# Miniprotein binders against b1l550, part 5

Target 1, 279 residues: b1l550
Amino acid sequence: MRLPEELLERARDIHSEAPSHRIKLDRVGSFGLKVPVEFKGFLLLAEADVWVSLPEGRRGVDLSRQVEAIYELSNPPKDPFSLCREAAISLLEKLNYADSSGVSIRFDAPLQDGESLKYYGVEISSIASDEIINKIRVEILGMTACPCTAELIRAYKSSEIAATHTQRSLGILEVSTKAEHPDPDKLASIIERAMSSPLRTYTKRPDEGGLVIRSLSNARLAEDVVREMIHLFLEEFGHLPEDTHILAAVRSMESVHMHDIYAERSFSLDEIRKEISSH

## First folded at step 20 (miniprotein)

Design q5
Fold by OpenDDE base, look of step 22:
Structure q5 (fold): chain B 279 residues (1-279), chain A 111 residues (1-111)
Amino acid sequence: as target 1 above (279 residues)
Amino acid sequence: SPELIELIRRAARLLRIAMLILKYLGDPEALERAKKYLEEAEEIIERLMEEGDPELLELVDRLAKLLELLARALEELKKLGNPDAIEEAKRLLREAYELIRELREELRQLE
């Protein structure tokens, strides 16, 4: 049922009214939209959040205009990086009372794994004000082997390759920069390389054996993985602006415990460079 | 006057949007949108100059300078495929960014 349009002439514009309390809001928007994106030759249905700031003198945001902004730009589907940037600017164009805007797009990104596919989680964001800050978060599962248990077993039984417990671990890289979004595939690769071994969707027997042996040969603590992620990140992305902010983290789903092990480091590029140079 | 301050704020918003478009999008359609925003801002700035409020002269001059920088950047970006033009546009946009940041901070303090 559609209400008569004539009612719009009689109705107050609630959004443009003065609020009961004159307080600025940082983010007001629509969360959990579904938008199509093109990524690496795949057409994906992504989840999207769109928001703007609200000045103290305005009761509400024109939410319909926010939704229109992102959907107008989503047809035809485009890459999520351009979509984020363009939509962030479009929000400021359409909502002239907004001081800032933001767009976040989330989906599972495909990775080729032989004849099959694996994936990583990605969230791509752009926040617009006087400039655009681009943010990307990548999450990918890998495998870790425990060096502590390996050492205990080695001490107990002489073996060339010490047995140890292995577990799935989630690696996380989050990057916020004034530059273009870092390549998410490269970020995913950094995380995988920082772990004992990558995960695979499909393994043949010889491949599975090799994967496990590799993991055992590269036994790493969660702390080791985070440090390795940072090291590899600096090698690949050290050219980013010095004010670029990074979160590197690992959540290890320990196979011998009911709980997870977590490690993280938050830093700017200038900060971490100073830290490393001091050693 | 409150009216003139609002015009300054409006011009600053338009110039800011144009700056963002020029800096981050740069496609032909985006450049045309930026041009329209600059034209609208120019009209407001001209009106502000005609009013000649001595208390606002500095702000109006800053708006005019910002407009000039962005107009020049737009012209450089229209020179598709010229590396020197692209670098000049980037330089102009950096200068524009600093100017708009300062201007907006001052305008917030007037509220």
Scores: ipSAE 0.722, ipTM 0.886, lowest interface PAE 0.7, mean pLDDT 92
Fold by ESMFold2, look of step 22:
Structure q5 (fold): chain B 279 residues (1-279), chain A 111 residues (1-111)
Amino acid sequence: as target 1 above (279 residues)
Amino acid sequence: SPELIELIRRAARLLRIAMLILKYLGDPEALERAKKYLEEAEEIIERLMEEGDPELLELVDRLAKLLELLARALEELKKLGNPDAIEEAKRLLREAYELIRELREELRQLE
């Protein structure tokens, strides 16, 4: 049932009032919206969050205007990067009391895997104030092989083929920059190349054997994976603005333990280049 | 006057939104939206200049300069497919960005 529009003349506009406690809020938004996006030829259903800052003198946010900002732009579906950027600006246009706005869009990105597909996690955001700051987070699983156990077994059995435990490890790259979002496929590739071996949707026996041999020949600590991710990232994306901020991390689901191992490093491009050049 | 300061804040915000549109969107429909914001800001700036408040003169002059920079950037961006015009628009928008940051800092001090 649609209520009579005439009621708007009689009802208090609660959102435009001053609050009883005049405290500025950094993020007030609508979270968990479902929006269609077009990504590299795929039509995907993504999850989006939209928000604005709220000044200390305004009690509430016009929720319908927030939702309108992204849904108007999502039909017909478009690439998530354009949607993110355009919606962030639209939020400022529609919500004239906001000093800043933000949009995040999350989806599972398809990636070619031989004759099949696999998927990795992507979260893209744009935050608008005096400029737009773009952020992208990618997460993809790979395989790691423990070099510590491999070395212990080698020492026990001399120069025989090393054996060790292997496990799935989740690699994470998160980039915050004033430039355009880095290509998520390139970020996923960096993470996979830093692992002992990639994971496949399925393999035939000879290919599976090759993956295992690769992992054993490229045994890496979680710390080594993070360092390799940073090295590869700098080769591919060292051209980004110097104040670009990166988080590189690995969460390893250790097959011989009940708990995970975690390693991370956050840095700006100017910071890490100075650190490397000091050697 | 608090009323004149609020007009200055509103004009500065309109110009900031226009700058964001011109810098990050740039398509013809976006250029028309930016033009409307510039026209609204121009109306406010003209009212402020007619008042001639000596204590607000520098703020109003910065608003007028910012409007000029953005209006010129808009005209350059309308020359779609011209690389020299694109580079000039980028130069104008960088200068506008610096002026916006200066304006916002000064307006924050008046809070």
Scores: ipSAE 0.712, ipTM 0.897, lowest interface PAE 1.2, mean pLDDT 90

## First folded at step 22 (miniprotein)

Design t2
Fold by OpenDDE base, fold request of step 23:
Structure t2 (fold): chain B 279 residues (1-279), chain A 111 residues (1-111)
Amino acid sequence: as target 1 above (279 residues)
Amino acid sequence: SPELIELIRRAARLLRIAQLILKYLGDPEALERAKKYLEEAEEIIERLAEEGDPELLELVDKLAKLLELLARALEELKKLGDPDAIEEAKRLLREAYELIRELREELRQLK
């Protein structure tokens, strides 16, 4: 049932009213939208968040215009990077009272694994004000082998390749930059290379054995993984602006414990370069 | 006057949006949208200049300068495929961004 238009003319515009408390809000928006995106030749249904700032003198945001902004740009489906940037600007165009806007898009990205597919989690964001800040978060699972247990077993049994406990570990790289979004596949590769071994969707018996042996031969603490991620990131992305901010983290789902081991480092490129140069 | 201050804010917003479009989108449709915003801003700036409020002269001059920078950047970006034009546009947009930041701070003080 649609309300008669005559009734709508009598209705107050609640959003344009003065609020009871004159306070600016940083983000007001719609979260958990579903939007189609094109990524690496795949059409994916992504989750999206859209928001704008709200000035102190306005009660509410026109949320319908926010939703309209992203969906207008999503047909036909496009790459999520362009969609984020374009939608962020469109939000500022459509909502003349907003000083800032933001868009975040999340999906599982396909990654080739031989003849099969594996995946990584990705969140692509753009925040617009006087400039645009681009943010990307990549999460991918790998395998770690514990060097401590390996050393204990080596001490007990004189084997060249010591047995140890292995587990899945989630590696995380988050990058915020005034430059373009870093390549998520490269970020995923950095994470995988920082671990003892990558995961495989499908393994034949010889391949599985080789994967485990590789892991055992490259045993790493959670701390080692994070440090290696940072090192590899600097090698690949050291050309980004110095004010670029990075979070490198790992969550190891330790197979001998009911809890996880977590390690992280947050830094700017300028900060970490100064740290390394001081050694 | 409150009216003139609102016009200044509106012009500054239009120019800010135009700057974002020129800097980050750059496709033909986006360039046309930017042009429209610049034209609207120009009309407002002309009106402000005609009013001749001594207290707002400096702000109006800054808006006019910002408009000029963005208009030049737009013209350079229309030269599709010229690397030198792209670099000049980037230079102009950097200068425009700095001026936008200055204007924003000044406008906050007028509240």
Scores: ipSAE 0.708, ipTM 0.884, lowest interface PAE 0.8, mean pLDDT 92
Fold by ESMFold2, fold request of step 23:
Structure t2 (fold): chain B 279 residues (1-279), chain A 111 residues (1-111)
Amino acid sequence: as target 1 above (279 residues)
Amino acid sequence: SPELIELIRRAARLLRIAQLILKYLGDPEALERAKKYLEEAEEIIERLAEEGDPELLELVDKLAKLLELLARALEELKKLGDPDAIEEAKRLLREAYELIRELREELRQLK
């Protein structure tokens, strides 16, 4: 049922009033919006969050304008990086009381895996104020093999057993920068190369054997996976601005334990270079 | 005057949005949107200049300089990918960014 337009003349505009408590808010928005995106030739369903800052003198945000800002830009579907950037600026245009805006877009990105595809998690953000700060988080599963157990088995008198426990590990790279978003496929590649072996969508028995052998020959502690991720990141993206912030992390679902282990390091490019050069 | 300060805040915001469009977007429709914001800001700056408030003169002059930088950047960007024009636009936009930051800080010091 559509209400009479005459009501607009009689009703208070609640959002434009001053609040009882004049406290500014950093993020007021619409979260969990479904939007289509085009990524590397694929049409994907993404989830988006949009928000703006709210000054102390304004009671509420015009939420329909927030939704309008991103949905108007979603047809035809476009790459998620352009959508993110354009929507962040559009939010400031449509909501004239906001000092800053933000857009996050998350989706599962396809990656070639032999004759098939596999997927990894991507979340990008653009936050606009006097400039745009771009953030990207990539998550991809790999395989790790425990070097401690491998060493114990190697030392076993018969020594004919090449074995250790292996498990899925979730690798995470998150980058916040004034530059353009790093290519998510390159970030995913860095994470996979840091692991003992990649995971596959499916394999034939000989290929599966090779995968396991690779993981055993490349056994790594979760701590060393994180260190390798940082090393590889610096090789590929050391050219980014010095104040670029990175988080590198691994959550390993250790197959012989009831719990996961976790390792992480956060740093800026200038911080990590000083640390490395001191050795 | 609170009214004149609010006009300055409004012009500064319009110019900041135009700067974001010029720096991060490049399509002809975006450039036309930026042009409209520059024109709206120009109208406000002209009204402020006509008032001639000596206590606000420095802020109004900064707004006028910012408008000039962004108008020049817009004209360079209309040259459709000319590498020299792109570099000149980047230089103008860096200068505009610093001025936007200065204006924002000065406006925060006002009541």
Scores: ipSAE 0.669, ipTM 0.888, lowest interface PAE 1.6, mean pLDDT 90
Fold by OpenDDE base, fold request of step 23:
Structure t2 (fold): chain B 279 residues (1-279), chain A 111 residues (1-111)
Amino acid sequence: as target 1 above (279 residues)
Amino acid sequence: SPELIELIRRAARLLRIAQLILKYLGDPEALERAKKYLEEAEEIIERLAEEGDPELLELVDKLAKLLELLARALEELKKLGDPDAIEEAKRLLREAYELIRELREELRQLK
């Protein structure tokens, strides 16, 4: 049932009123929208957040207009990078009181694994003001083997390949840059290469044995993984602007403990280069 | 006057949006949208110039300069496939960005 249009003329525009307290808000928007995106030849249903800033003199945001902005750009489906940028700009175009805007899109990205698929989590964002800051977060599972336990077992029983506990570990790379979004597949690859071994969706017997042997032969602490991620990131993405900010982290679901082991480093490219050059 | 300050803010916003479009989108439809924003900004700037408020003269001059930079960038970006034009557009847009930042700071001081 549509309310009669005549009633709209009688209704106050609540959003345009002065607020009771003149305070600027940083983000006001709609979170948990579902939007289609095209990614690597797949049509995916992604979760999206859209927001704008609200000046101190305005009570509320025209939320319907925000939703329209992203959906107008989502049909036909396009890549999430372009969608983020275009929608961020469109929000500023449509909401004339907004000083800044932002869009975030989240989905599981497909990654080919032989005849099967594995995946990584990705969040792609763009924040528009005087310029656009692009953000990408990639999360992918790998396997780690503990070098400490391996050393203990080696000391107890002489073996070329020492037994150790293994676990799934979540690697995280988050990048914020004024440049274009870094390639998420490359970020995922960096994370996988930083671990003892990647995970496989489907393993044949020879492959499974090889995977485990590789992990045991490449035992790494969570700390080792983070450092390796940073190293590999600098090799691949060292060309990004110096003010680019990175978070590298690992959450290891340790198989001998009820809790997880966590390690992280946050840095700018400028900062980390200075640190490395000082050695 | 409060009215003139609002016009300045509006012009600055239009130019800011145009700069974002030119810098990050660059497709023909986007370029046409940017053109419209520049045209609207131009009209406002002309009106501001006609009013001749001495307290706002510097801001109006900066807006006019920003408009010029963006208009030139737009013309360069219309030359699709010319690498030199693309580089010139990028240069102009960098200059425009710096001017936008300057204007933003000045406008924050205007009450």
Scores: ipSAE 0.707, ipTM 0.883, lowest interface PAE 0.8, mean pLDDT 92
Fold by ESMFold2, fold request of step 23:
Structure t2 (fold): chain B 279 residues (1-279), chain A 111 residues (1-111)
Amino acid sequence: as target 1 above (279 residues)
Amino acid sequence: SPELIELIRRAARLLRIAQLILKYLGDPEALERAKKYLEEAEEIIERLAEEGDPELLELVDKLAKLLELLARALEELKKLGDPDAIEEAKRLLREAYELIRELREELRQLK
């Protein structure tokens, strides 16, 4: 049923009223929108969240304008970074009572894997107030091989066995910066290089053997992976603003345990450089 | 007066949006949108200057300076990729950002 348009002239505009309790809200938005994006030559269906701040004197947000802001900019599809940045500014243009806005865009990014593809998780966001703060989170699976078990087996009764348990480990890099978003492929590469070996979409027997041998030759604790991720990140992105914030983490699905192991470190570039230079 | 303070808040918001567009967007259509916001802010600032409220003089002067910085940044960005113009626009936008922060703090102290 469609109601008569004339009712708009008689009905109260509930959203523009003052609320009963004058409390500002930090994020009021539309979450879980589906938007097309173009990433590295692929047309992907991404999930987006959009929001604005709401001052204490306004009862509600014009939510349809939020949805308009991002959908107008998503046709034709464009790269998700431009969409994110443009939509964050458009939200402030369309919603004149908002003091800040934010946009998050999530998608699975394709990555070449021999003759096939694999995927990793990407979430980007742009939060606009007096400036834009850009955030990107990348998650990709790799393989870790336990060095403790490897050493125990090596030492066992003159054994020459090169063996240990291996498992999938989820590597995470999250970067918040005033600069442009780091390239997610570079972040994914940093995570993979920090692991004992990358994962493959599929392998044939000789390739599988090589993968496992590589992982044994590069055995690492979850803690080692996090430290290596930080080292590699600083080599690639040490030029970002000093107040750039990073979270580096690994969740390892240890094959010999019923539970996961987790390691993480958060830092700013300024903080970590001082820490390293003190040694 | 509270009406003049609201005009100052509106002009500051228009200039903040223009600054975001100039700093983070660079296509010709975005620059035209920024120009529109600067023109709207200019009209408000001229009205505030004509009222001549001595209590608000410092705030209006900051708005006028911010408008000048952003108008200059717009003109530099319209030089279509000139490296010297891009660096000058970045310098102007850094100054504008600092003024925006100062202005927001001063407006926060007002009721």
Scores: ipSAE 0.653, ipTM 0.884, lowest interface PAE 1.7, mean pLDDT 91

Design t2
Fold by OpenDDE base, fold request of step 23:
Structure t2 (fold): chain B 279 residues (1-279), chain A 111 residues (1-111)
Amino acid sequence: as target 1 above (279 residues)
Amino acid sequence: SPELIELIRRAARLLRIAQLILKYLGDPEALERAKKYLEEAEEIIERLAEEGDPELLELVDKLAKLLELLARALEELKKLGDPDAIEEAKRLLREAYELIRELREELRQLK
């Protein structure tokens, strides 16, 4: 049974009360919402997080208004980039005590693989204050082949194509910028090109053999993958603002070990340009 | 007066939101929302000016300047499809953003 609305007039507005401790909170919101988005001609059900800051003098956030903000903008479904930006602004409009807002949307993005599909993970975010900072994280699996084992086997067998261990590796690019969100398909492409080979959804046996041979001929350390990702990123996205922040990382599920190999570099565009120019 | 400081904060917030709308959305509905925020901010600024608090005069002047910049930007953005108008609006919005940052810093010092 729905409680009588009249009770709302008699009840304390708990959210507007002074807190027991006057402390500002950075983020208060609803996490794990499901929202429809349109992406590359697909209608997808994405996971969404919405939040705002809470001033020190207010006990709680009107969470229902946050949920309302994103769902109002989600019908009809739209692209996740616009949805993030518009919802971030709408949160500030609806919650007049919030100094900042944020929206994050996560889904698996379709990627064409011949006549089939593969995918990459994407998280698209916008954080609004005096300006909007756009963030995008792309994660895609590829294949790596170990150059160290390959070199050892080559030396031992005197073979042109040396066997080596191969594994799946997860490549990660995270970009935070005052510009528009970088194209996630381009980011995914950078990651794949930085690895020994891309993964394929399906292969015929001859094609699989060719894929493996290509990987063996392009053996890369986890460190090589990260460096190549950075290099390719600078070539494609070097036009972004100098204060743009990037995380490039790889997690290699090394097939000869029970543990993963991990490598990363975090940097701003101005920082990395200075570093490269110093060589 | 704590009341006047709160009015200043409210005006600054309205102008900030208007600036975000003008900069990042720009559709006719968004422009209308921005206009409403500017109108509300204008009313507050006028009230603040009438009170004539000498300690707040500089802040009120900055708010008035910010309002003017955003109002001009709005008028330029209404000229949809004019590349010169769009560039002028962008210029005005950049200037407005810098002023918002200055105001924010000054308002933090008033706490």
Scores: ipSAE 0.702, ipTM 0.881, lowest interface PAE 0.8, mean pLDDT 92
Fold by ESMFold2, fold request of step 23:
Structure t2 (fold): chain B 279 residues (1-279), chain A 111 residues (1-111)
Amino acid sequence: as target 1 above (279 residues)
Amino acid sequence: SPELIELIRRAARLLRIAQLILKYLGDPEALERAKKYLEEAEEIIERLAEEGDPELLELVDKLAKLLELLARALEELKKLGDPDAIEEAKRLLREAYELIRELREELRQLK
């Protein structure tokens, strides 16, 4: 049912009024929108959030315009980075009272794994004000092998028996930069290379043995994984602007514990270079 | 007057959006949208110049300079694939960005 257009002359425009309390809001938006994206030849269903700032003198946001901004750009599907950037600017064009806008797009990214696929988590954002700040978060699982237990077993038995507990660990890299978004596959690769071993969708018996041997030969604490992630990130992305901000983290689902272990470091590129050069 | 200050704020916003389009997009349709925003801002700036408020003259001059920088950047970006034009556009857009930040701070202090 569509209501008569004439009612607009009798009804108040609630959104355009001043609020009873004149307090600006940083993010007012539509969250959990489903949008199609094209990523590396795959058509994926992504989840998007869109928002704008709201000045202290405006009661509400025109929510239909927010949804229009991203859906008009998402058909036909396009790569999520272009969608994110274009939608962030379109929000400012469509909502003339906003001083800033933002778009986040989340999806599971396919990654080739032999003759099969595996997946890792990606969330990208573009936040527009006087410039655009791009953010990307990548999460991928790997395997870690505990060096502490390995050392204890070495001391108890001859070196021919190398054993320790192994577990899945979730590696996280989050990057905020004025440059274009880093390639998510490269971020995922950095995380996997920092682990004791990658995880596979499936393995055959000889390959499974090799995976376990690799993990034992590369035993690492969660702290070591975070440090290695930072080292590898600096090698590949040290050219990004100096005010680029990074978070590197690991959540390890320790197989011998009822709880997880967590390690994290955040830094800007200029900060970490000063720290390293002081040693 | 408050009315003239709001015109200045509107022109500054149009120029900021044009700057974002020119810096981060760049396809022909985006350049055409940026051109329309520059034209709308130009109309406002001409009206402000005709009013001649001496307390606002410096702000209006900055808006006019910003418009000139962005119009020149637009013309350089229309020279598709020319690396000298791309570098000139980047130089103009860096200068525009700094002027946008100056204008925002000055307008914040007026309110």
Scores: ipSAE 0.669, ipTM 0.889, lowest interface PAE 1.6, mean pLDDT 90

